# Ledger of designs, part 305: VH-VL binders against Large ribosomal subunit protein uL10m (mRpL10)

Target 1, 224 residues: Large ribosomal subunit protein uL10m (mRpL10), of Drosophila melanogaster (Fruit fly) (q9vpl3)
Amino acid sequence: RGKINIQRPKAPHYERARVVAVTQPKYPELPKAKSCFKTRAERTQQQQENPYNEIIAREVRNWLDHSRLVAFFHLSSITADDIFRVRVQLHKQNLHLKSYGSKIIEQAVKNTRYEAIVPLFHSNHCIVFSPDPEKTAALLRIVRRVPQMVLLGGIVEETMLSRNQLVAYAQMPGLHAVQAQLVQTLSQAPGHLIQQLQAHQNSFVQVLDVHAKNQMNEETPKST
Short names: E, the ipSAE of ESMFold2; O, the ipSAE of OpenDDE; V2, 0.75 times the mean of E and O plus 0.25 times the DockQ between their complexes.

## First folded at step 18 (VH-VL)

Design mb2 (from la23 with heavy chain Y108V; framework fv_anetumab; at its last look DockQ between E and O 0.42; V2 from the best seeds 0.71)
Fold by ESMFold2, look of step 18:
Structure mb2 (fold): chain C 224 residues (1-224), chain A 119 residues (1-119), chain B 111 residues (1-111)
Amino acid sequence: as target 1 above (224 residues)
Amino acid sequence: QVELVQSGAEVKKPGESLKISCKGSGYSFTDYWIGWVRQAPGKGLEWMGIIYPGDSDTRYSPSFQGQVTISADKSISTAYLQWSSLKASDTAMYYCARSFLYWGEFDVWGQGTLVTVSS
Amino acid sequence: DIALTQPASVSGSPGQSITISCTGTSSDIGGYNYVHWYQQHPGKAPKLMIYDVSNRPSGVSNRFSGSKSGNTASLTISGLQAEDEADYYCSSYASWSDPFVFGGGTKLTVL
């Protein structure tokens, strides 16, 4: 469907990227061959026939580089009006709904640690980007009320998370909140203390595991 | 506790202006839509309009477009409904209510503001 | 001018189950699952009872349930009690221009 670069869209009908439409001249007709081998000239011609793929791939790389939260969704059939209302609602929470072709995504993540996400884009999809990983709970709260968007997984602080891990991350209290709740729990009856302490310890371990994976991903050098 | 507290009842004459208020507390005021719902005496509920105080995004029901002004002051967590010239037919109970989603439910309602317009 | 149709009144005896209908079109109730139900006692503000067709908010009795078939949503109250006597309104999302369409209301009388 393309992308939307304006903060507050006015029309319910979204336009495709006009640059792509302008750059698609009539091609010379050539025989349809099943050969997998192409000459150098044919490969160069194919590259010129798709002149803006790298520009769009660069945009995706920029979103990935500047987003601490990225969520991937399967997208069922949805009207332009319905995707518009969802995009508007998400935008109010600094959540940016985008959709790109699978080949564009593949180009964007090539030679990056995110190459593993390419299989997620086999079918119709959309992506939500945000600089605010704390908005994961808001994202899930919105999307649970949008049956056309089915969560596949995400990236938080450069760590790949499955669907269930992302949901668990959204429910996890912050470290300071967990410490404050432990103090309140110690002031209560002993029986309730045991149950609450076990729940908070599990949450604490999950927070540390996410943090440790983020540090490992940050320190991993990129190969040439 | 999450609540919406509205300004008190009003008795007005036709042609007078009026601004009633709805103050939210116990939640992030800028993260929820605030809607205004009218109920004439003995009648049903009628949606008037809605505002998102976080960015002042405001939408009106076609039946009330141009007849009222909806606004908000996020610094004091307050939404407003305003008439420039009241009519006797504006006599009604007016509720504010919040919704997380534009397509969602009104989960918390104000207590209502009774507006009586008579000579 | 989108409107949802509810019966003007419905009645039942204590302990029975009753159902209140809310009929719209393929553009609202038929096209979405964003149907909500509100209870209003005389002189009081409405209270949310059911959202998204069948979801019950915290603190609402499990005697209240909701469903939808085609263009008609239904609120069912089981184990009817005197305190259930109130007006009931449905609402639905219809479009960006009409996000909060209300039904005309149904007066429930407990006999």
Scores: ipSAE 0.758, ipTM 0.889, lowest interface PAE 0.9, mean pLDDT 81
Fold by OpenDDE, look of step 18:
Structure mb2 (fold): chain C 224 residues (1-224), chain A 119 residues (1-119), chain B 111 residues (1-111)
Amino acid sequence: as target 1 above (224 residues)
Amino acid sequence: QVELVQSGAEVKKPGESLKISCKGSGYSFTDYWIGWVRQAPGKGLEWMGIIYPGDSDTRYSPSFQGQVTISADKSISTAYLQWSSLKASDTAMYYCARSFLYWGEFDVWGQGTLVTVSS
Amino acid sequence: DIALTQPASVSGSPGQSITISCTGTSSDIGGYNYVHWYQQHPGKAPKLMIYDVSNRPSGVSNRFSGSKSGNTASLTISGLQAEDEADYYCSSYASWSDPFVFGGGTKLTVL
């Protein structure tokens, strides 16, 4: 009984070979899994000028124009629940969390003073808007608790600030406090000047008085 | 200095209504949550509910939902906890506490209000 | 009710380091880094000692430290002092409907 060579099986009889050949399932070539990741280029090409994009772009412009505080964040993997939680908390502080596509941002800021922010929007990003620059500290306090939100920079009072500058800004006393301090300092300045100006005069008068007293004492004859 | 000052101890009978207060000072009262925490005698801390005085957003623990009412008057920087009808089981120390975040820590606590409900 | 589990009591001698554990679930301690620790002396209000697992508020001694592993948070007190004798409570965010879940508390005795 010939050793069945399992590694090189004898060619099947012609009829069997035909049947096997015909019954071999022709598996359709699995469509090359076009990486579901449409290249950024493919995603960008299909965004036909959707009238809707223009509307959203206008909205973005409106937010930018009416905000005194704008902060840009990179968003890492974050759940909808986490976003909601953060959004609610931000909203309570009059901070408005928005997310827009990069193309929309580009369209929104094209030919505007905000065009420099376009490079910040290469990935998933969100923007926080506020009419109140004093809420910068609150913003940072909130987002510090959200590791998925990475501060990239922002605009405060029409000035673009880096991450570090925003942090520094948040640590500063409020504008009103600084103004109050300034006013206080300025209000004290004249008093000090007057005091300094008068100090010499007063000293001179004192010296004269002392001199006069000494002269009077010398002229009083010791009535023996 | 940031502080929460609560109303004084209360001695009540079952069935009576009660409203206790928590007054904040030294900070923007409308920018922080005020939570209420119950501590029964010899027991642990129990969160009852929380209010954001800025918009009066109020949330309750499921265990206390419908049992108490939390409110705030931002004009006087005061939060309230009230019962319509006290029970003997309501005997406890009640603390108000401040939190900046809804999910955050209570960083400032009131001194507590002891409520005693006895027949 | 979602309850965090703490040991009922822990004891240590002055100068020693002690650790208090707080065990929750993947939906609370395991899910978030919003674990807080409170110290409560008898007849006093709780005091925040640690927030967000490992952060110390201003004015809190550096002897207090916090950590988390899995579903368990830990409060470590180094250089134990008599004044540290108190009840300690952990708390954690669990959900929007239950943002403040407390542990049962741990009584720390300094021997």
Scores: ipSAE 0.843, ipTM 0.929, lowest interface PAE 0.6, mean pLDDT 87
ESMFold2 (binder alone), look of step 18: mean pLDDT 93; pTM 0.944

Design mb3 (from la2 with heavy chain Y108V; framework fv_anetumab; at its last look DockQ between E and O 0.43; V2 from the best seeds 0.72)
Fold by ESMFold2, look of step 18:
Structure mb3 (fold): chain C 224 residues (1-224), chain A 119 residues (1-119), chain B 111 residues (1-111)
Amino acid sequence: as target 1 above (224 residues)
Amino acid sequence: QVELVQSGAEVKKPGESLKISCKGSGYSFTDYWIGWVRQAPGKGLEWMGIIYPGDSDTRYSPSFQGQVTISADKSISTAYLQWSSLKASDTAMYYCARSFLYWGDFDVWGQGTLVTVSS
Amino acid sequence: DIALTQPASVSGSPGQSITISCTGTSSDIGKYNYVHWYQQHPGKAPKLMIYDVSNRPSGVSNRFSGSKSGNTASLTISGLQAEDEADYYCSSYTSWSDPFVFGGGTKLTVL
């Protein structure tokens, strides 16, 4: 996904950030981290002084607010062409494949009940959003034939579900409103969901290559 | 239960137009791709193109781009393959088939429509 | 080249096992597990026998099995029966712009 270098070719200036937001929305650019040893004050200052992050964070908040289904995936190595075909197929089922940096997710879920999902985004990932929770079965049917996407868990009707709970939800017959009510009745603490997601994260995303990839400061467009 | 039923055999002359149909039943027609496959007499299968009737997203094999038109009418669960001007070389069996995924298997096939183009 | 290579014909006696090969490239069969097999009897439409290398759809005999190694997929039919006499085609996904390729077909003769 897009990370931006502020040196010469890709760093947005203040004026360019505003023009990009008006002209080409949904253009995911994420600046690289300044330093791994930054103080808390420096991190807060950098976050406030990068208005492009705020625009993208608002996009994420909008998706979270209007999506009754949110699914989190580990994303292994995949070409731009292959992720494109998957995005197109998902979109036909009103399923919207996105990827955002961890800092953007932190900003987006700040002061919400979803702050507990932030650890999922320290590794290579993608998210699927949909207004239609009944599309959970279609989502799983598509991604089971996309080995690069590994389901971690999700959110249905504002309730966090583990991988197994989401699979079980997808198999329940009809009347998604009734199913959503049952899920809310059986809801669990956000920390329990995050513990389950952290365990899966440890099993397949804790590799040096993933951390080295996330430390890269510039994305170049691939030839399609 | 799941069926693709194609229109009947056609005997045509070169230069005539033709539109053959493929009607789906027993499933959600707009959630599957419909592909068209040609089989010339005594020869193998050739992919011609594919359509997603839900949004009319249509792709053609480079070998058939501009040679045929693929369309669908989702209100009657029907896909179409059409020629504006037939050639003798268009003589073949034409199958429609469905796939859930753009990169997937064709799990259900129509019975075929034999098109014969002869002067 | 967008064609998958299959032998033109294969023969076997009833009760024997036979294998039909399908050779592609590192950009299709070598890259993806989206390899499928179709059976076609004379005058009939193709029927899906194996999908994603090795999976049988409902209603397909367990005498049919599939595998892949490198750029070559294989269909194996055990306990050969007279009704297995047909043409067999493999297919694979290749790319977004030209997604499907079929093999040339293999005529299976049961002696």
Scores: ipSAE 0.778, ipTM 0.896, lowest interface PAE 0.8, mean pLDDT 80
Fold by OpenDDE, look of step 18:
Structure mb3 (fold): chain C 224 residues (1-224), chain A 119 residues (1-119), chain B 111 residues (1-111)
Amino acid sequence: as target 1 above (224 residues)
Amino acid sequence: QVELVQSGAEVKKPGESLKISCKGSGYSFTDYWIGWVRQAPGKGLEWMGIIYPGDSDTRYSPSFQGQVTISADKSISTAYLQWSSLKASDTAMYYCARSFLYWGDFDVWGQGTLVTVSS
Amino acid sequence: DIALTQPASVSGSPGQSITISCTGTSSDIGKYNYVHWYQQHPGKAPKLMIYDVSNRPSGVSNRFSGSKSGNTASLTISGLQAEDEADYYCSSYTSWSDPFVFGGGTKLTVL
């Protein structure tokens, strides 16, 4: 009784081998899993230019170009009700609260002087626009009461400011006040100069008068 | 100095109309809410309504809706509270107060206007 | 009418610390941090003492402090003085349509 060598089975008869070869299941090559990880670049390229995005981007550009105050905020767990309340309050101060997607912002500021703001938009953000830089103090006063709004920075008079710089700016006297002070200071300068010049002249005249009086007194002969 | 100055005490009869005033000074009148608060004799504070003089946005407490009219004249930095027909129950001290925020605190108060309605 | 609940009266001796509570609901004090406290002396207008639960306006003594837990806000007055004798009112934001509610007031007596 020949020990069936289980480790090296005899090659099957030619006919059986043929049948086995034909009946071997051809497993479809697993489709090379196209790494669903489309690189950020590929994801960005396939983003069909949504004409709507362009319109919104244009809007953002328009806001940026016409605003003298722009403030950027991170939003943390804010409700629609809270946003509404804040929006209304801001609007009353001529502060316009807007929220845009990061992609839209990127598109809007591409090849513009505002391109540096793109890194600020990594999460939920909002932007406040105003034509009046003097409303910076009002803005900060409002948002201090809204913990969900975190100031990141801003643009005032075409200058990008950090959070701290923006706070400092808000504490400064208004432009008009500063201008008024400047004008006042400038207006006082000539007056002071004139006073100083006149003081010397007056002093000189006084000295001369005293001298003249003394001479007159010396020339008055004591009429014996 | 920031202040709210209210009109003087009023003595009226039931059925008469009344308009009291609150004048703001020392600040931008249009940038702050003005609220009206009633205090009946020996009673607590009752919110009546609020107005934003900048755009005349006006809100009333449900208890006072239709009972009073709140208005403002920004040109003279003055807010108003008026009744078309006074009742004896309207006898109270009325305060105006300033708030920067709609949900905020009243940081400046008028001195109050005493309204007495007696037959 | 939504009213905040305050004790009718509280008393303390000079130098003591007293606390006045203000209890609302989950739709007012429990929902928002816009709780304010007012002091009113007899025949005078109310004065803001605390805003937004724990903030003091300029000119208000550091003896006054505020806190909130759940639906209850608290005003604490430390180092009680005779001048602190007054009525105290809490207020809270509630909704856009009806923004403000006051408490019933607490009479503080300094013994």
Scores: ipSAE 0.845, ipTM 0.931, lowest interface PAE 0.6, mean pLDDT 87
ESMFold2 (binder alone), look of step 18: mean pLDDT 92; pTM 0.944

Design mb5 (from la23 with light chain N55H; framework fv_anetumab; at its last look DockQ between E and O 0.45; V2 from the best seeds 0.00; counts 0 for: pae E 3.2 > 2)
Fold by OpenDDE, look of step 18:
Structure mb5 (fold): chain C 224 residues (1-224), chain A 119 residues (1-119), chain B 111 residues (1-111)
Amino acid sequence: as target 1 above (224 residues)
Amino acid sequence: QVELVQSGAEVKKPGESLKISCKGSGYSFTDYWIGWVRQAPGKGLEWMGIIYPGDSDTRYSPSFQGQVTISADKSISTAYLQWSSLKASDTAMYYCARSFLYWGEFDYWGQGTLVTVSS
Amino acid sequence: DIALTQPASVSGSPGQSITISCTGTSSDIGGYNYVHWYQQHPGKAPKLMIYDVSHRPSGVSNRFSGSKSGNTASLTISGLQAEDEADYYCSSYASWSDPFVFGGGTKLTVL
């Protein structure tokens, strides 16, 4: 029984060889896996300047320029219903909830004073705009009830504020209240000064009067 | 201090119209919702509807839709609940209450208006 | 009408802790953290005691606390006092069309 040499198998019979040759699976060359990971650069290059993006970017700029309160939020998984609910409530407070893509934001704020906000937009975000900075407290009150909205920071009166600073700002008395207080304080200052100045004068006069009275009493001869 | 003051008790006959009021004070009336809640004698609380006086956005409970009309006059910080035709079943205490949020809590309540509808 | 379920009555002795439950569904209590509790004394308007499951308004005693598990919210009153005798109502957001769903109320008796 001839030892089957497994290391050098005899060439198969011509017919078998032919069948084996024809039945060899032609494995399609694995498509060169075009690295599905288009580099960030390639993704950015193929973004044909969509004229629509420019329009939206302009809109964003307009909102930024006309808003005295801007708040940036991270938006976690939120339902359309929840967004709607929040939007309606915000709108009633003259707070406008908008959501824009990061690229649009980047385009909108490029070469502007708002360029520093770009790093805030790495994920799903929304922005709240308002012409009224006094609505900051209302905003925070609303969004506190919405765990899906995480405050990142904002812009108030052209000043960029951190989350904590916004919270602090919201706790401050309104500008009008502060102004009123200031005016009140300023109005009291001269009065107090005058009172203090007059107090010394009045005291002096009183002392003089007492002295004069005492002198008059001494000069009145006891008519024996 | 925030306060909601409601109109006085009403005694009416079936078929009569009625309008009761709720006046808010001590806060920005236009920035909060005003809800109406019914409580029948010995029964629980029932939400009827709500209005945002700032824009007069008004919403009703399905059970009360078409049965009552809710309105507000922001100039005098007053919300209203009205019936065109009262029924005996409308006999109840009616409360107005303030809510900052449409989905929120009623943080301040009026003292209630007792409406009695009897033949 | 979606109604929240409360026990009709609960009783406790002074100094005890009592809990009132409010059971809803996954579309109301289970779906949102917008559960509120109201206290109502006889002949008086309701008073907000707890909002958003566990938050206490200013002026409300720290004896009142709220929690939620699943579809059930709970109001706990510790150190029960005679003045706590009242009706308690839970409320929850359910939907845009029904933002204020109330429970049937629980009568708390202090023995």
Scores: ipSAE 0.820, ipTM 0.916, lowest interface PAE 0.7, mean pLDDT 87
Fold by ESMFold2, look of step 18:
Structure mb5 (fold): chain C 224 residues (1-224), chain A 119 residues (1-119), chain B 111 residues (1-111)
Amino acid sequence: as target 1 above (224 residues)
Amino acid sequence: QVELVQSGAEVKKPGESLKISCKGSGYSFTDYWIGWVRQAPGKGLEWMGIIYPGDSDTRYSPSFQGQVTISADKSISTAYLQWSSLKASDTAMYYCARSFLYWGEFDYWGQGTLVTVSS
Amino acid sequence: DIALTQPASVSGSPGQSITISCTGTSSDIGGYNYVHWYQQHPGKAPKLMIYDVSHRPSGVSNRFSGSKSGNTASLTISGLQAEDEADYYCSSYASWSDPFVFGGGTKLTVL
């Protein structure tokens, strides 16, 4: 029986957000039959994290409110140097790569029309935000060369688009004027579109995730 | 339609300064990297460095770090390669080339600028 | 710095197929799929023939194809023509400080 499981001074650089463990209580492990119920320490830690979660959720709401393009990706295992390389290249096109825990996304979109996106964040993921919907084509050109990022779908001009719809949107001539008109046309059916996106994208993500894990051997997803 | 037009051939003496140019047209100049590639007479291609004119992000090959200066003037869609003090070993053909991605391909090249440094 | 190894020369007769190799390490060709191939005629600038190992840009003949196995990339030219006589260079991403490492070049002679 294995034992189960009675907290620089030079020019600006892109650095990953760091998580620092601070003030974690030290409790003895429970010796008796271990339960799936949360301990007092786990409940206390969860309560301490609520203010932090709200600050980050506010950041996500700000991105959603000020981005006319939002794209969702499944993220396979990728080195910190490679993700930094991708982030720098995206940033040059005014495309902003972010990732957030699923609990933070849930909190950010609660009581909004975007609540339906939450299931996309139950697997390892990343999000690209941009104020420039015309940059959708540039986004796809970059991501096609990053196999660790698999497009799930997106939001353009406040309208949820499936993967195929987002790809089609990026290919249309006269992008600014035509894209604005197309997005307004699609907005008259937002509920049905969201439901179809969730069902189809969850199926595709599951298949691709199994395939990626089999190719990369053992891969441990990031915690939420 | 995409063109990279470089400045003309240069004949210089050791110790002189030089600035050669590469003017891009037919595309959004600030959305692409411009790289500089050296080719010594009868030799192969060597990457020297690259600039993103949109924000002037400039990176050099370790072999050329501190040896040249790469710059751009986005108002006239022009990138530059500059020496403060030329050496005879700087005699080579110099190409500029465009890449969409920092790790991508050079899809369009300038015609080249021959630099000859001799006494 | 990381160097990519190409044969100095390769030759073939019109109509034949030839392959030019480009060998690096697990840090460049073996580690990434960012291998590109360029054709250079005498006195002319290089021209992109293949990118990302095997993709052809618009306007490049389907006689040109690319592949990779381990640390070695290959450019294959089928149906050789006199106009294919040129120097061929591979390049690869190796690191953030060396994103464009070139091979030494291969002179292709069409007999």
Scores: ipSAE 0.417, ipTM 0.739, lowest interface PAE 3.2, mean pLDDT 80
ESMFold2 (binder alone), look of step 18: mean pLDDT 93; pTM 0.946

